# Ledger of designs, part 21: VH-VL binders against 26S proteasome non-ATPase regulatory subunit 3 homolog A (RPN3A)

Target 1, 182 residues: 26S proteasome non-ATPase regulatory subunit 3 homolog A (RPN3A), of Arabidopsis thaliana (Mouse-ear cress) (q9lnu4r240to421)
Amino acid sequence: CRYLFYLGKIRTIQLEYTDAKESLLQAARKAPIAALGFRIQCNKWAILVRLLLGEIPERSIFTQKGMEKALRPYFELTNAVRIGDLELFRTVQEKFLDTFAQDRTHNLIVRLRHNVIRTGLRNISISYSRISLPDVAKKLRLNSENPVADAESIVAKAIRDGAIDATIDHKNGCMVSKETGD
Short names: E, the ipSAE of ESMFold2; O, the ipSAE of OpenDDE; V2, 0.75 times the mean of E and O plus 0.25 times the DockQ between their complexes.

## First folded at step 11 (VH-VL; framework fv_maftivimab)

Design v5 (from u2 with heavy chain P102E; at its last look DockQ between E and O 0.68; V2 from the best seeds 0.74)
Fold by OpenDDE, look of step 11:
Structure v5 (fold): chain C 182 residues (1-182), chain A 120 residues (1-120), chain B 106 residues (1-106)
Amino acid sequence: as target 1 above (182 residues)
Amino acid sequence: EVQLVESGGGLVQPGGSLRLSCAASGFTFSDYWMNWVRQAPGKGLEWVSTISGSGDSTYYADSVEGRFTISRDNSKNTLYLQMNSLRAEDTAVYYCAKGDYEWDFAFDIWGQGTMVTVSS
Amino acid sequence: DIQMTQSPSSLSASVGDRVTITCRASQSISDYLNWYQQKPGKAPKLLIYAASSLQSGVPSRFSGSGSGTDFTLTISSLQPEDFATYYCQQSYYFPTFGQGTRLEIK
């Protein structure tokens, strides 16, 4: 059980997230119920690895008996990822800086910024067939001097990377999604 | 006891403005996201706006974006909704609703609602 | 937006009956699904959160199940006070509600 946790951590550091996920989840499942602290640590890492994989952990993960307070920082982090809010994500990082440092998960969380952007853009692309780049910037809550330009770059990269199925209408300054909208 | 009490509803002409208030009690107000949800007569529920515990983060439905402003005064345990440029389709009972957790869009406590009627 | 579709839109049942209401999301919402009860002239009341967690104070005859896109609210033995409209609501993204299910008591 403890071996699986450490294996999961190593795999996480090695960017083998799929394998890491399996190890960490197994560690969490096999851990004795009485080992609450250990189970909490397994869940913390598992949550982050799943987020890094582009998955959103179930809400019930965060409300497990005896774990609610301990997992609160990670719940808030997950929420920021779900809604694709970069400012919120930043705020959560700052708010729980010491916690993430103690958990030695800070470096993983830094990597999550990319996932926040992609998740946010995906949510936007699903919700809107066409949306202006200024509105994209606002919805992502980009914190920059040139939010529209940044949004365009971010969207372009996401398209190039295949993260979203969309095009940029440069004439009208809009993102046009190819996904079936509402 | 946890309680939310809305006020400020009434009759207003199209293009007019109205400010709703929601007084909260029985819980640590600043620890929870607060929400406005409305319901047109005989219709379903529609989310309107959400504000974080600190007030730093606000979110709006597309239907009200740019017209409505959500805010809060944690020292007074009060939630507000400033509604400008009101339209007929804004006619509804407006509920304030407490988030179950900070940063969660589940609503565990609701006020009794306040009726807003937009009509010429 | 994520679309939520409830079924049926209305139903009639007798006291003691087992009642089932379904809700379907246009995309996967994991377990970020809530159920509300609303009686005429009253505010909604949270019944179930996280798809299957019973809200405090809610009778145990209410239960929720499902994950991903398909969800179910079940009342194991209908009581007279259960006459109401029920709404599902996703909290995976910005909130959207189902159109509601009106439950009438025979």
Scores: ipSAE 0.816, ipTM 0.914, lowest interface PAE 0.6, mean pLDDT 94
Fold by ESMFold2, look of step 11:
Structure v5 (fold): chain C 182 residues (1-182), chain A 120 residues (1-120), chain B 106 residues (1-106)
Amino acid sequence: as target 1 above (182 residues)
Amino acid sequence: EVQLVESGGGLVQPGGSLRLSCAASGFTFSDYWMNWVRQAPGKGLEWVSTISGSGDSTYYADSVEGRFTISRDNSKNTLYLQMNSLRAEDTAVYYCAKGDYEWDFAFDIWGQGTMVTVSS
Amino acid sequence: DIQMTQSPSSLSASVGDRVTITCRASQSISDYLNWYQQKPGKAPKLLIYAASSLQSGVPSRFSGSGSGTDFTLTISSLQPEDFATYYCQQSYYFPTFGQGTRLEIK
């Protein structure tokens, strides 16, 4: 079981997230029930890898017997990614800084910022056929010196990367979604 | 053990304002995200607003954004909802509710509600 | 906006009957689905969270199932105190509730 856990961590460091996910989930399933601390660590890393893959872990994972309190920081992290709220993401990182450092996940969690943005833009693109770039910036909770310019850059990148199916109406300063209907 | 008690409801004219309060007891108030949920007479449930334990993060339903303000005073264990520019559609019983320790929309504890009526 | 559609809107059943209420989400919500019971003049009471997890203190005749978009609340042997309105609610995004199902005892 410990071999699968360490293989999963190595695969995560190597950015092989699909393989890492399988190894970590197997480690969690095969660990003895009495090895609660080990099972918690397997679940923490599996949750993180799933988030990096763009998946949202099931709610029931966070209520497993004896794990609810220990997995709470990763539940709040999942919530920030699921809603796509950058301010919430920042506050979760600050709130649980010591926990993430102790778990050795803090540097990998920083990488989730792009997942937060992509989820936030996808939620917006599904909800609105047209939305102003200032309103996109507000909904993403961008806290920068020029949030509208940042929102335009972020939307343009997401379109280029294929994360959303939309266009930018530069004359009106709007994102125009193709996802809401035909 | 855990208790939520709403107050501040009443009759108000359209365009008017009210402030609702929710007194909390039996738990560490600052650890919990707090919510307002409303129910028009004879109708279903509608989420209104959410505030983080620290008060730093607030969220609103589109129907109330810009008119309602959620806040909390952790020293008094009290949740507030400032309701401005009230409309007939805001007529409802308003509940405060909480989930378990985090941003958790599975509301396990509710108050008994306070009635807000918006009518001329 | 994730719409939650319950069926039926109302139903009548006899004590001892097995009743089933369904809830459909407009997009996948995984297992982020909760069920509430509300009696007249009372606040809602959480019955089921995470689609199938029974809240503490809720009778075992209540059960939930489903994932993704289709969910079911089942009462295995209806009791007189189960007269109430039942709501599903998604917690995958900002919460939305189904329109409710009013259960009447015949």
Scores: ipSAE 0.708, ipTM 0.863, lowest interface PAE 1.1, mean pLDDT 89
ESMFold2 (binder alone), look of step 11: mean pLDDT 92; pTM 0.946

## First folded at step 12 (VH-VL; framework fv_maftivimab)

Design w1 (from v1 with heavy chain P102D D104A; at its last look DockQ between E and O 0.68; V2 from the best seeds 0.79)
Fold by ESMFold2, look of step 12:
Structure w1 (fold): chain C 182 residues (1-182), chain A 118 residues (1-118), chain B 106 residues (1-106)
Amino acid sequence: as target 1 above (182 residues)
Amino acid sequence: EVQLVESGGGLVQPGGSLRLSCAASGFTFSDYWMNWVRQAPGKGLEWVSTISGSGDSTYYADSVEGRFTISRDNSKNTLYLQMNSLRAEDTAVYYCAKGDYDWAFDIWGQGTMVTVSS
Amino acid sequence: DIQMTQSPSSLSASVGDRVTITCRASQSISDYLNWYQQKPGKAPKLLIYAASSLQSGVPSRFSGSGSGTDFTLTISSLQPEDFATYYCQQSYYFPTFGQGTRLEIK
């Protein structure tokens, strides 16, 4: 099962997240119960890869026997992605900087920023039929020089990519969601 | 062991203000997200607000955003809810609730009653 | 926000009965679903988290199941102390509760 873990990590680095996920989950399933440290590493990487794929891991994954403390940094990371809050995401990265460095996941975690934004926009588009771009910037917790301009760019890109079903009302500076069905 | 005790409820006029407190004991207060959840008489439960362990992140239900402010003082193990511009529909028992980075509320206080009436 | 709908709104049952309460979410919430028990004049008490995980100190006659949008709380053999109101609550996004299910003595 160390082969499957190694393969999963290689596939993650190669941006082959679907294949990486399968290898890592298989490694976790096949790991002996006595190999707790190895099982924890398999779960950490599987969680990360699932987040990179745009999935939100089940809550139950983080409460596996003997793993709760070890997986807590990745649970907090999952929460930041699930909520779609960039400030919470930054805070989690700072809080667990040493842990993520030791796990060698820190560079991959930086890539999750796009997933935080995508989840945040998805949550907003489902919740509001119409919302101002300043309020989008506020809800995403954008901390750039021009957060409203960034929000417009982010929304426009998400519409182009098909990540949300919405339009931009440029005259009024609003995102108008078609996802509400209203 | 683990305990949450709310205080500061009472009768207040519409448009008035009230500050609720929640004293925490039996756990490392700063590690946990803290929450306010309310229940109008004869009605169900409604989440009101959440604050992260450090206090850096706050979240509010749409019904109270802009009027209520959640805060915490980790040196005093105390959670606060400042309630401004109160309305009749804010009448409820207000519960302090502990979450663990998630909104599974495993410990609740006894609640404090807020009545908004002219 | 994610709407949670409980069924039934109330039911009557006898001690020893098997009781089920259903909760439906307006969108998938994976297994981010919690169940609470509330007795009159008391704060809610967490029974089940993560759809099926039993909170410490909760009797094993309580169980939860489901994932996605449809969830069930089951009491396998109803006891006198189980007559209460039960709430489901999603924790996938900003929390919302079902409207409650009042369980009464038949």
Scores: ipSAE 0.783, ipTM 0.893, lowest interface PAE 0.9, mean pLDDT 90
Fold by OpenDDE, look of step 12:
Structure w1 (fold): chain C 182 residues (1-182), chain A 118 residues (1-118), chain B 106 residues (1-106)
Amino acid sequence: as target 1 above (182 residues)
Amino acid sequence: EVQLVESGGGLVQPGGSLRLSCAASGFTFSDYWMNWVRQAPGKGLEWVSTISGSGDSTYYADSVEGRFTISRDNSKNTLYLQMNSLRAEDTAVYYCAKGDYDWAFDIWGQGTMVTVSS
Amino acid sequence: DIQMTQSPSSLSASVGDRVTITCRASQSISDYLNWYQQKPGKAPKLLIYAASSLQSGVPSRFSGSGSGTDFTLTISSLQPEDFATYYCQQSYYFPTFGQGTRLEIK
């Protein structure tokens, strides 16, 4: 099972997230129950890889027996991604800086910023058919000197990349989303 | 014993203001997100607002955004809800609720009644 | 917002009965679903979190199941103290509640 964990880590570093996910989850499942520390590490990496894939790990992952405290930083991180809150994401990174450093997961977490944005915009597009760019900035909690301009750029990029199905009404400064059934 | 106790409810006219308080005890208050949830008479539950443990993150339902302000004083183990520009539809029992795992509310206060009427 | 729809809105049952309440989300919420019990004049009480995890102190006759959009609360053998209103609530996004299910004595 240790081999699978290391394989998962290598694959993660190589940006092979789908394969990494498989390796890490298998490692976690095959690990002896008594190997709690190892199982925790497997779950930490698996959580991040799933987030990088655009998945939200189940709530029950974070409440496994004996793991609640250890996984708390990653649960809070997941919450930030799930909500799409950039400021929360930032504060969680700072709050658990030492933990992420010790786990050697800080580099992966940095990659999650775009996932926070995508998830946030998706949540907004689901909730609102039309929303002003200033309100988009507020809801994403952009922390910048020019949040409206940044929001416009972020939305434009997301549209261009196909991350969201929306248009920008430049005249009125709004994001217009198409309703989807999912 | 873990406990939440709301106060500050009462009768207010439309357009008026009211400030609710929630005193917490029995747990490390600053470690948990705190919430306000309201229930109109004979109706269901509606989330109103959330504040993070540190107070750095606040969230509001669209129905109260811009009118209500959630805050907390961790030194006093107290949660607050400043309600301005009150409307008749704001009439409800207001509960403070402790988050457990995110928005799973494991502890609730007894509630305080807010009535907005002319 | 994520819409939560409970079924039924009300039901009558007898002590000892098996009772099932369902909840549907307008979109996938994974297992971010909680169940509450509320008695008249009282605050809600958390019964189930993460769709199937039993809250501490809650009798084992209560159970939750489901994932994605469809969820179920089951009371295996109804007790007199179980007559109340039950709510589902999603915590995947900003919280929203079902309209409630009133469980009355037959």
Scores: ipSAE 0.870, ipTM 0.932, lowest interface PAE 0.5, mean pLDDT 95
ESMFold2 (binder alone), look of step 12: mean pLDDT 94; pTM 0.952

Design w2 (from v2 with heavy chain F103Y A104D; at its last look DockQ between E and O 0.82; V2 from the best seeds 0.77)
Fold by ESMFold2, look of step 12:
Structure w2 (fold): chain C 182 residues (1-182), chain A 118 residues (1-118), chain B 106 residues (1-106)
Amino acid sequence: as target 1 above (182 residues)
Amino acid sequence: EVQLVESGGGLVQPGGSLRLSCAASGFTFSDYWMNWVRQAPGKGLEWVSTISGSGDSTYYADSVEGRFTISRDNSKNTLYLQMNSLRAEDTAVYYCAKGDWDYDFDIWGQGTMVTVSS
Amino acid sequence: DIQMTQSPSSLSASVGDRVTITCRASQSISDYLNWYQQKPGKAPKLLIYAASSLQSGVPSRFSGSGSGTDFTLTISSLQPEDFATYYCQQSYYFPTFGQGTRLEIK
């Protein structure tokens, strides 16, 4: 099961996230109940891989008895991705810098910025039938010199890629969603 | 014993302001996100606002954004809600709620009543 | 945002009955679903978190199930102290609550 854990980590580096997830979950499943520390490590890496795959891990993964404190940095990371807030994401990386460095996950976590943006836009498109691009920038917490231009570029790319079902009303500077929820 | 005690509710005119406080005890206050949830008389529950443990991240329901400000003083174990430009539809019991790292509201105060009327 | 719809809005039952309350989300929320009990004049009390995890101090006659969009709270043998209003709440995004289910003695 230690071999499966290292294989999972190698597969993650190689961008083979689906295979990495399976290896990590197998490693955790095969570990003895007394191997709590090893199971925690498997869960940390599986959480990252699932986030990179565009999944949001179940809430119950983070409430496993004996693991809640150890998994907290990765739960806060998951929350930042789930909410779609880039400033929260940056704050979590800063707050747990030493933990992510010791786990050797910090470089992989940087890759999640794309997932934060996509989730944030998805949440916005479901919540609002129409929203201004300045308000999109505000909700995503874009902190660049021109956050409205960044928001327009991000929304246009997401529409082009089919990540959201929306249009841009260029006359009024708004995103117009076809995905509004009940 | 974990406790949350709200205070500062009362009768206020439309357009007025009010500041709610929530005193926390029995846990490490700075470790937890804190929330305000309200309930209009005879109605259901409505989330109002959330603040992270450090206070660096704040979130608001659309109905109150721009009018309400959530804050915390971790040295005093106290959560605050500054409510400005109050409207009749803000009339509710306001609860302070502790989340266990998220929106799982495991501890609630008993609430403080805010009435907005002429 | 994520709309939570509870059924039924009210329910009459006798002590000892098995009671089921349902909650539906307007989009998938995985297992990010909580159940609360509220008695008149009191604050809500958390019963179930993560769809099926029992909060400490809550009797084992309460159980939760479901994932995705459809969730169920079950009371296996109703006790006199269980007559209250029950709310579901999603924790996947900014919280929203169901409209409540009043459970009354008949």
Scores: ipSAE 0.659, ipTM 0.858, lowest interface PAE 1.3, mean pLDDT 89
Fold by OpenDDE, look of step 12:
Structure w2 (fold): chain C 182 residues (1-182), chain A 118 residues (1-118), chain B 106 residues (1-106)
Amino acid sequence: as target 1 above (182 residues)
Amino acid sequence: EVQLVESGGGLVQPGGSLRLSCAASGFTFSDYWMNWVRQAPGKGLEWVSTISGSGDSTYYADSVEGRFTISRDNSKNTLYLQMNSLRAEDTAVYYCAKGDWDYDFDIWGQGTMVTVSS
Amino acid sequence: DIQMTQSPSSLSASVGDRVTITCRASQSISDYLNWYQQKPGKAPKLLIYAASSLQSGVPSRFSGSGSGTDFTLTISSLQPEDFATYYCQQSYYFPTFGQGTRLEIK
């Protein structure tokens, strides 16, 4: 099972997330129950790889017996991604800086920023057919000196990349979503 | 014993203001996200607002955004809800609720009644 | 917002009955679903979290199942103290509740 874990990490570094996910999950499943520390590491990496793939890990992943405390940082990280809150994402990174360093997952977490943005914009587009760019910045909790300009740039890029189905009304400074709401 | 106790409810006219408090005990208050959830008479539950443990992150339902302010004083183990520009539809029992992991509300107060009427 | 729809809105049952309440989300919420019990004049009580995890102190006759958009709360053998209103609540995004299911004694 250790081989699978290391293979998963290598694949993760190589940006082969789909294959990495499989390796890491298998490693976690095949690990002896007594190997709690190892199982925790497998889950930590698996959580991040799933987030990088645009998946939100199940709530129950974080509350596995014996893993609650260890996985708490990654739950908070997942929450930031889940709600699309850039400020929360930042504060979680800072709050658990040492943990992520020890886990050697810090570099992966840095990659998650675009997932936070994508998820945040997706959530906004579902909730609002039309929303002002200032409100988009507020909803994302964009921390910058020019949040409106940055929001416009972020939205434009997301549209261009096909991450969201929307247009920008430059005249009124609004994002107009084409998403069918709930 | 883990406990939440709300206070500050009462009768207020439309357009008025009210400040609710929630006193927490029995747990490390600053470690948990805190929430306000309300329930209109004979109706269901509605999430109102959430604040992170440190108080750095606050979230609001669209129905109260811009009118309500959630805050906390961790030194006093107290959660607050400042309600301005109150409307008739704000009439409800207001509960403070402790988050477990996130929005798993594992501990609730008994609520405080807010009535907005002319 | 994510809309939560419960079924039925009300039902009557007898002590000892098996009771099932359904909750549907307007979009996938994975297993980020909680169940609450509320008795008249009282605050809600958390019964189930993460769709199927039993909250500490809750009797084992309560169980939850489901993932994605469809969820179920089951009471295997109804007890007198179980007559109440039940709510589902999603925690995948900013929380929203179902409209509630009132469980009355037949």
Scores: ipSAE 0.843, ipTM 0.920, lowest interface PAE 0.5, mean pLDDT 95
ESMFold2 (binder alone), look of step 12: mean pLDDT 94; pTM 0.952

Design w3 (from v1 with light chain F94Y; at its last look DockQ between E and O 0.73; V2 from the best seeds 0.81)
Fold by OpenDDE, look of step 12:
Structure w3 (fold): chain C 182 residues (1-182), chain A 118 residues (1-118), chain B 106 residues (1-106)
Amino acid sequence: as target 1 above (182 residues)
Amino acid sequence: EVQLVESGGGLVQPGGSLRLSCAASGFTFSDYWMNWVRQAPGKGLEWVSTISGSGDSTYYADSVEGRFTISRDNSKNTLYLQMNSLRAEDTAVYYCAKGDYPWDFDIWGQGTMVTVSS
Amino acid sequence: DIQMTQSPSSLSASVGDRVTITCRASQSISDYLNWYQQKPGKAPKLLIYAASSLQSGVPSRFSGSGSGTDFTLTISSLQPEDFATYYCQQSYYYPTFGQGTRLEIK
């Protein structure tokens, strides 16, 4: 099972997230129950890889027996991604900086910022057919000196990248979503 | 014993203001997200607002955004809801609720009634 | 907002009966679904979280199942104290509740 874990980490570093996910989940499943520490590490990496894939891990992943405290940082991180809150994401990174460093997952977490944005914008597009860019900035909790301009840039990039199906009404400063919400 | 006790409810005219309080005990207050949830008479439950443990993150339902302000004083183990520009549709029992995730409401107060009427 | 739809809105049952309440989300919420019990004049009480996890102190006759968009609350053998209104609630995003299911004694 250790081989699978290391393979998963290598694949993660190589941006092969789909394969990494499989390796890490298998490692977690095959690990002896008594190997709690190892199982925790497998879950930590698996959680991040799933987030990087745009998946939200199940609530029950974070309440596994003996793992709740250890997975708390990653639970809070997942919440930030799930909500699409950039400020919360930032504060969670800072709050658990040492933990992420010890786990050697810090570099992966840095990659999650675009997932936070994508998830946040998707949530917004589902909730609102039309929304002003200032409100987009507020809902993403974009912390910048020019939140409206940054929001416009972020939305434009997301549209260009196909992350969201929307248009920008430049005249009225609004994001117009084509999402059905179904 | 974990306990939440709301106060501050009452009768207010439309356009008026009211400030609710929720006193928490039996747990480390600052470690948990806190919430306000309301229930109009004979109706269902509606989430109102959420605040993180540190108070740095706040969230509001669209129906109250810009009118209500959630805050907390961790030194006093107290949650607050400042309600301005009150409307008739704001009439409800207001519950404070402890949320660990942040919206898994495992502990509730008994609520305080807010009536907005001319 | 994510819409939560419960079924039925009301039902009558007898002590000892098996009761099932369903909840449907307008979009996938994974297992981020809670069930509450509310008695008249009282605050809601959390019964089940994460779709199937039983809250501490809740009798084992209560169970939850489902994932994605469809969820079920089951009371295996109804007791007198179980007559109440039940709500589902998604915690995947900004929380929303089902309209409630009123469980009355037949």
Scores: ipSAE 0.861, ipTM 0.929, lowest interface PAE 0.5, mean pLDDT 95
Fold by ESMFold2, look of step 12:
Structure w3 (fold): chain C 182 residues (1-182), chain A 118 residues (1-118), chain B 106 residues (1-106)
Amino acid sequence: as target 1 above (182 residues)
Amino acid sequence: EVQLVESGGGLVQPGGSLRLSCAASGFTFSDYWMNWVRQAPGKGLEWVSTISGSGDSTYYADSVEGRFTISRDNSKNTLYLQMNSLRAEDTAVYYCAKGDYPWDFDIWGQGTMVTVSS
Amino acid sequence: DIQMTQSPSSLSASVGDRVTITCRASQSISDYLNWYQQKPGKAPKLLIYAASSLQSGVPSRFSGSGSGTDFTLTISSLQPEDFATYYCQQSYYYPTFGQGTRLEIK
C-alpha cells in the first residue's frame, strides 16, 4: 500500500490525476485500520486529486472515525472550492498555511484556483436563468482591478470549454443559462 | 453549555429598521460560522445570512441582499443583523444558529420575533 | 437556488409505527443533506447531517439514507416525543430547506 501511495503522489506531480486518484484510493483501502496516520495522508492526497479533477468529495469522507480533526483543513478547502468563493479560498490557504506546508500539498493547492472558478460558475448557472456579469463577479469574489471584465472573460471561456451551458447577452451584460435545475 | 440568545425583535413599520443581536457562550465564538435563519408565522424555514468566523466572508439570501447586513464582534461574542428597508414579508421569528460553514446548523437560539406592520 | 421538495406535507401515525419522510433535490447535492426536527414554539434541532450521520444525543431510532437527489428520514418505532415537524436542508450551496412534514398523532 506504500507503493500505491507514492505512485499516486508521483502521478499527481506529473498531472496524471485520473491515475493518481486510483492509486491513492486503493492505498487508503488496503492500509491496515491501525495505520491511522498513513490512511489520513492517503485521504488528504486523494481529496486534493479529486478536487483537481473537478470532483467534490462527499461530506461523509470528512467524518470518518478518527480523521475529522486531521482532515479539517481539507474539508475547509473543499468547501471553498464547492461554494466557488475565491476570497474564502485565499483565507483557507492562509489559515492552514503551516498544515499544507507540512503535508507538502501547498503548491498543488494553489492550482485549485481554476476549480474554484469553474465550480462557482456551474453553481451560478444552475441557480440563475439570468444574472448580470457584475453579480457573477461579486459571487465569485473577484478582487481584480476590473472584476466585471474578468467575469465576462471567465464566463466566455467556460462556455467555450463546455463547462457551463449558457450564453452571454452582451447588450445587457448578463449571463443567460440553459441549465437551471429549477 | 453552548448557548445562543437572540434579542432586538419587535414591531416596526414598513421601511423601518431593526438591529438583532445574538449573544453566544460556551464555545470559542471566533472559530465558528454564524447564521440567521427565519420562519414566518405558520411557515417553513428560510436561510437569511451567514458570516465566517473571522467576519471576512458574508453571504445573503437574494431576498435580503442590499437591505440586511450581518456582522459580528468577536470580542463581545455577539452576532448582529442590521435590517433596513423592512417589508411585510420580513415578518418572522429570527433564529441565530451556530454551525460548520457547509451550513450544518447544529445549535440554535430560541428566536426573536420581528413584526413588520402598520 | 437548489429546490428541496418534501413528501408528504403531513402524516398521521401511531406510537410504535415506522415512519418515512422523503426529500428530493432539484439537482445532485451528493450527501450534503441535513434533517431537522421542530416542535411547536421551539427552535429546530439537528438530527442528521451528511445524509446519514446521526447527531450526538439523537436516538438511534432515527436514520437517514440517500445520495444525489433522493433522501429519506426514517423513524423505526415512533415515540410520543417524536410528534413534530421535520425539515430537510441541503448544505451543498447557499442553504435551502424543504417545506416541512408535519407528523401528527393518530
Scores: ipSAE 0.805, ipTM 0.897, lowest interface PAE 0.7, mean pLDDT 90
ESMFold2 (binder alone), look of step 12: mean pLDDT 94; pTM 0.958

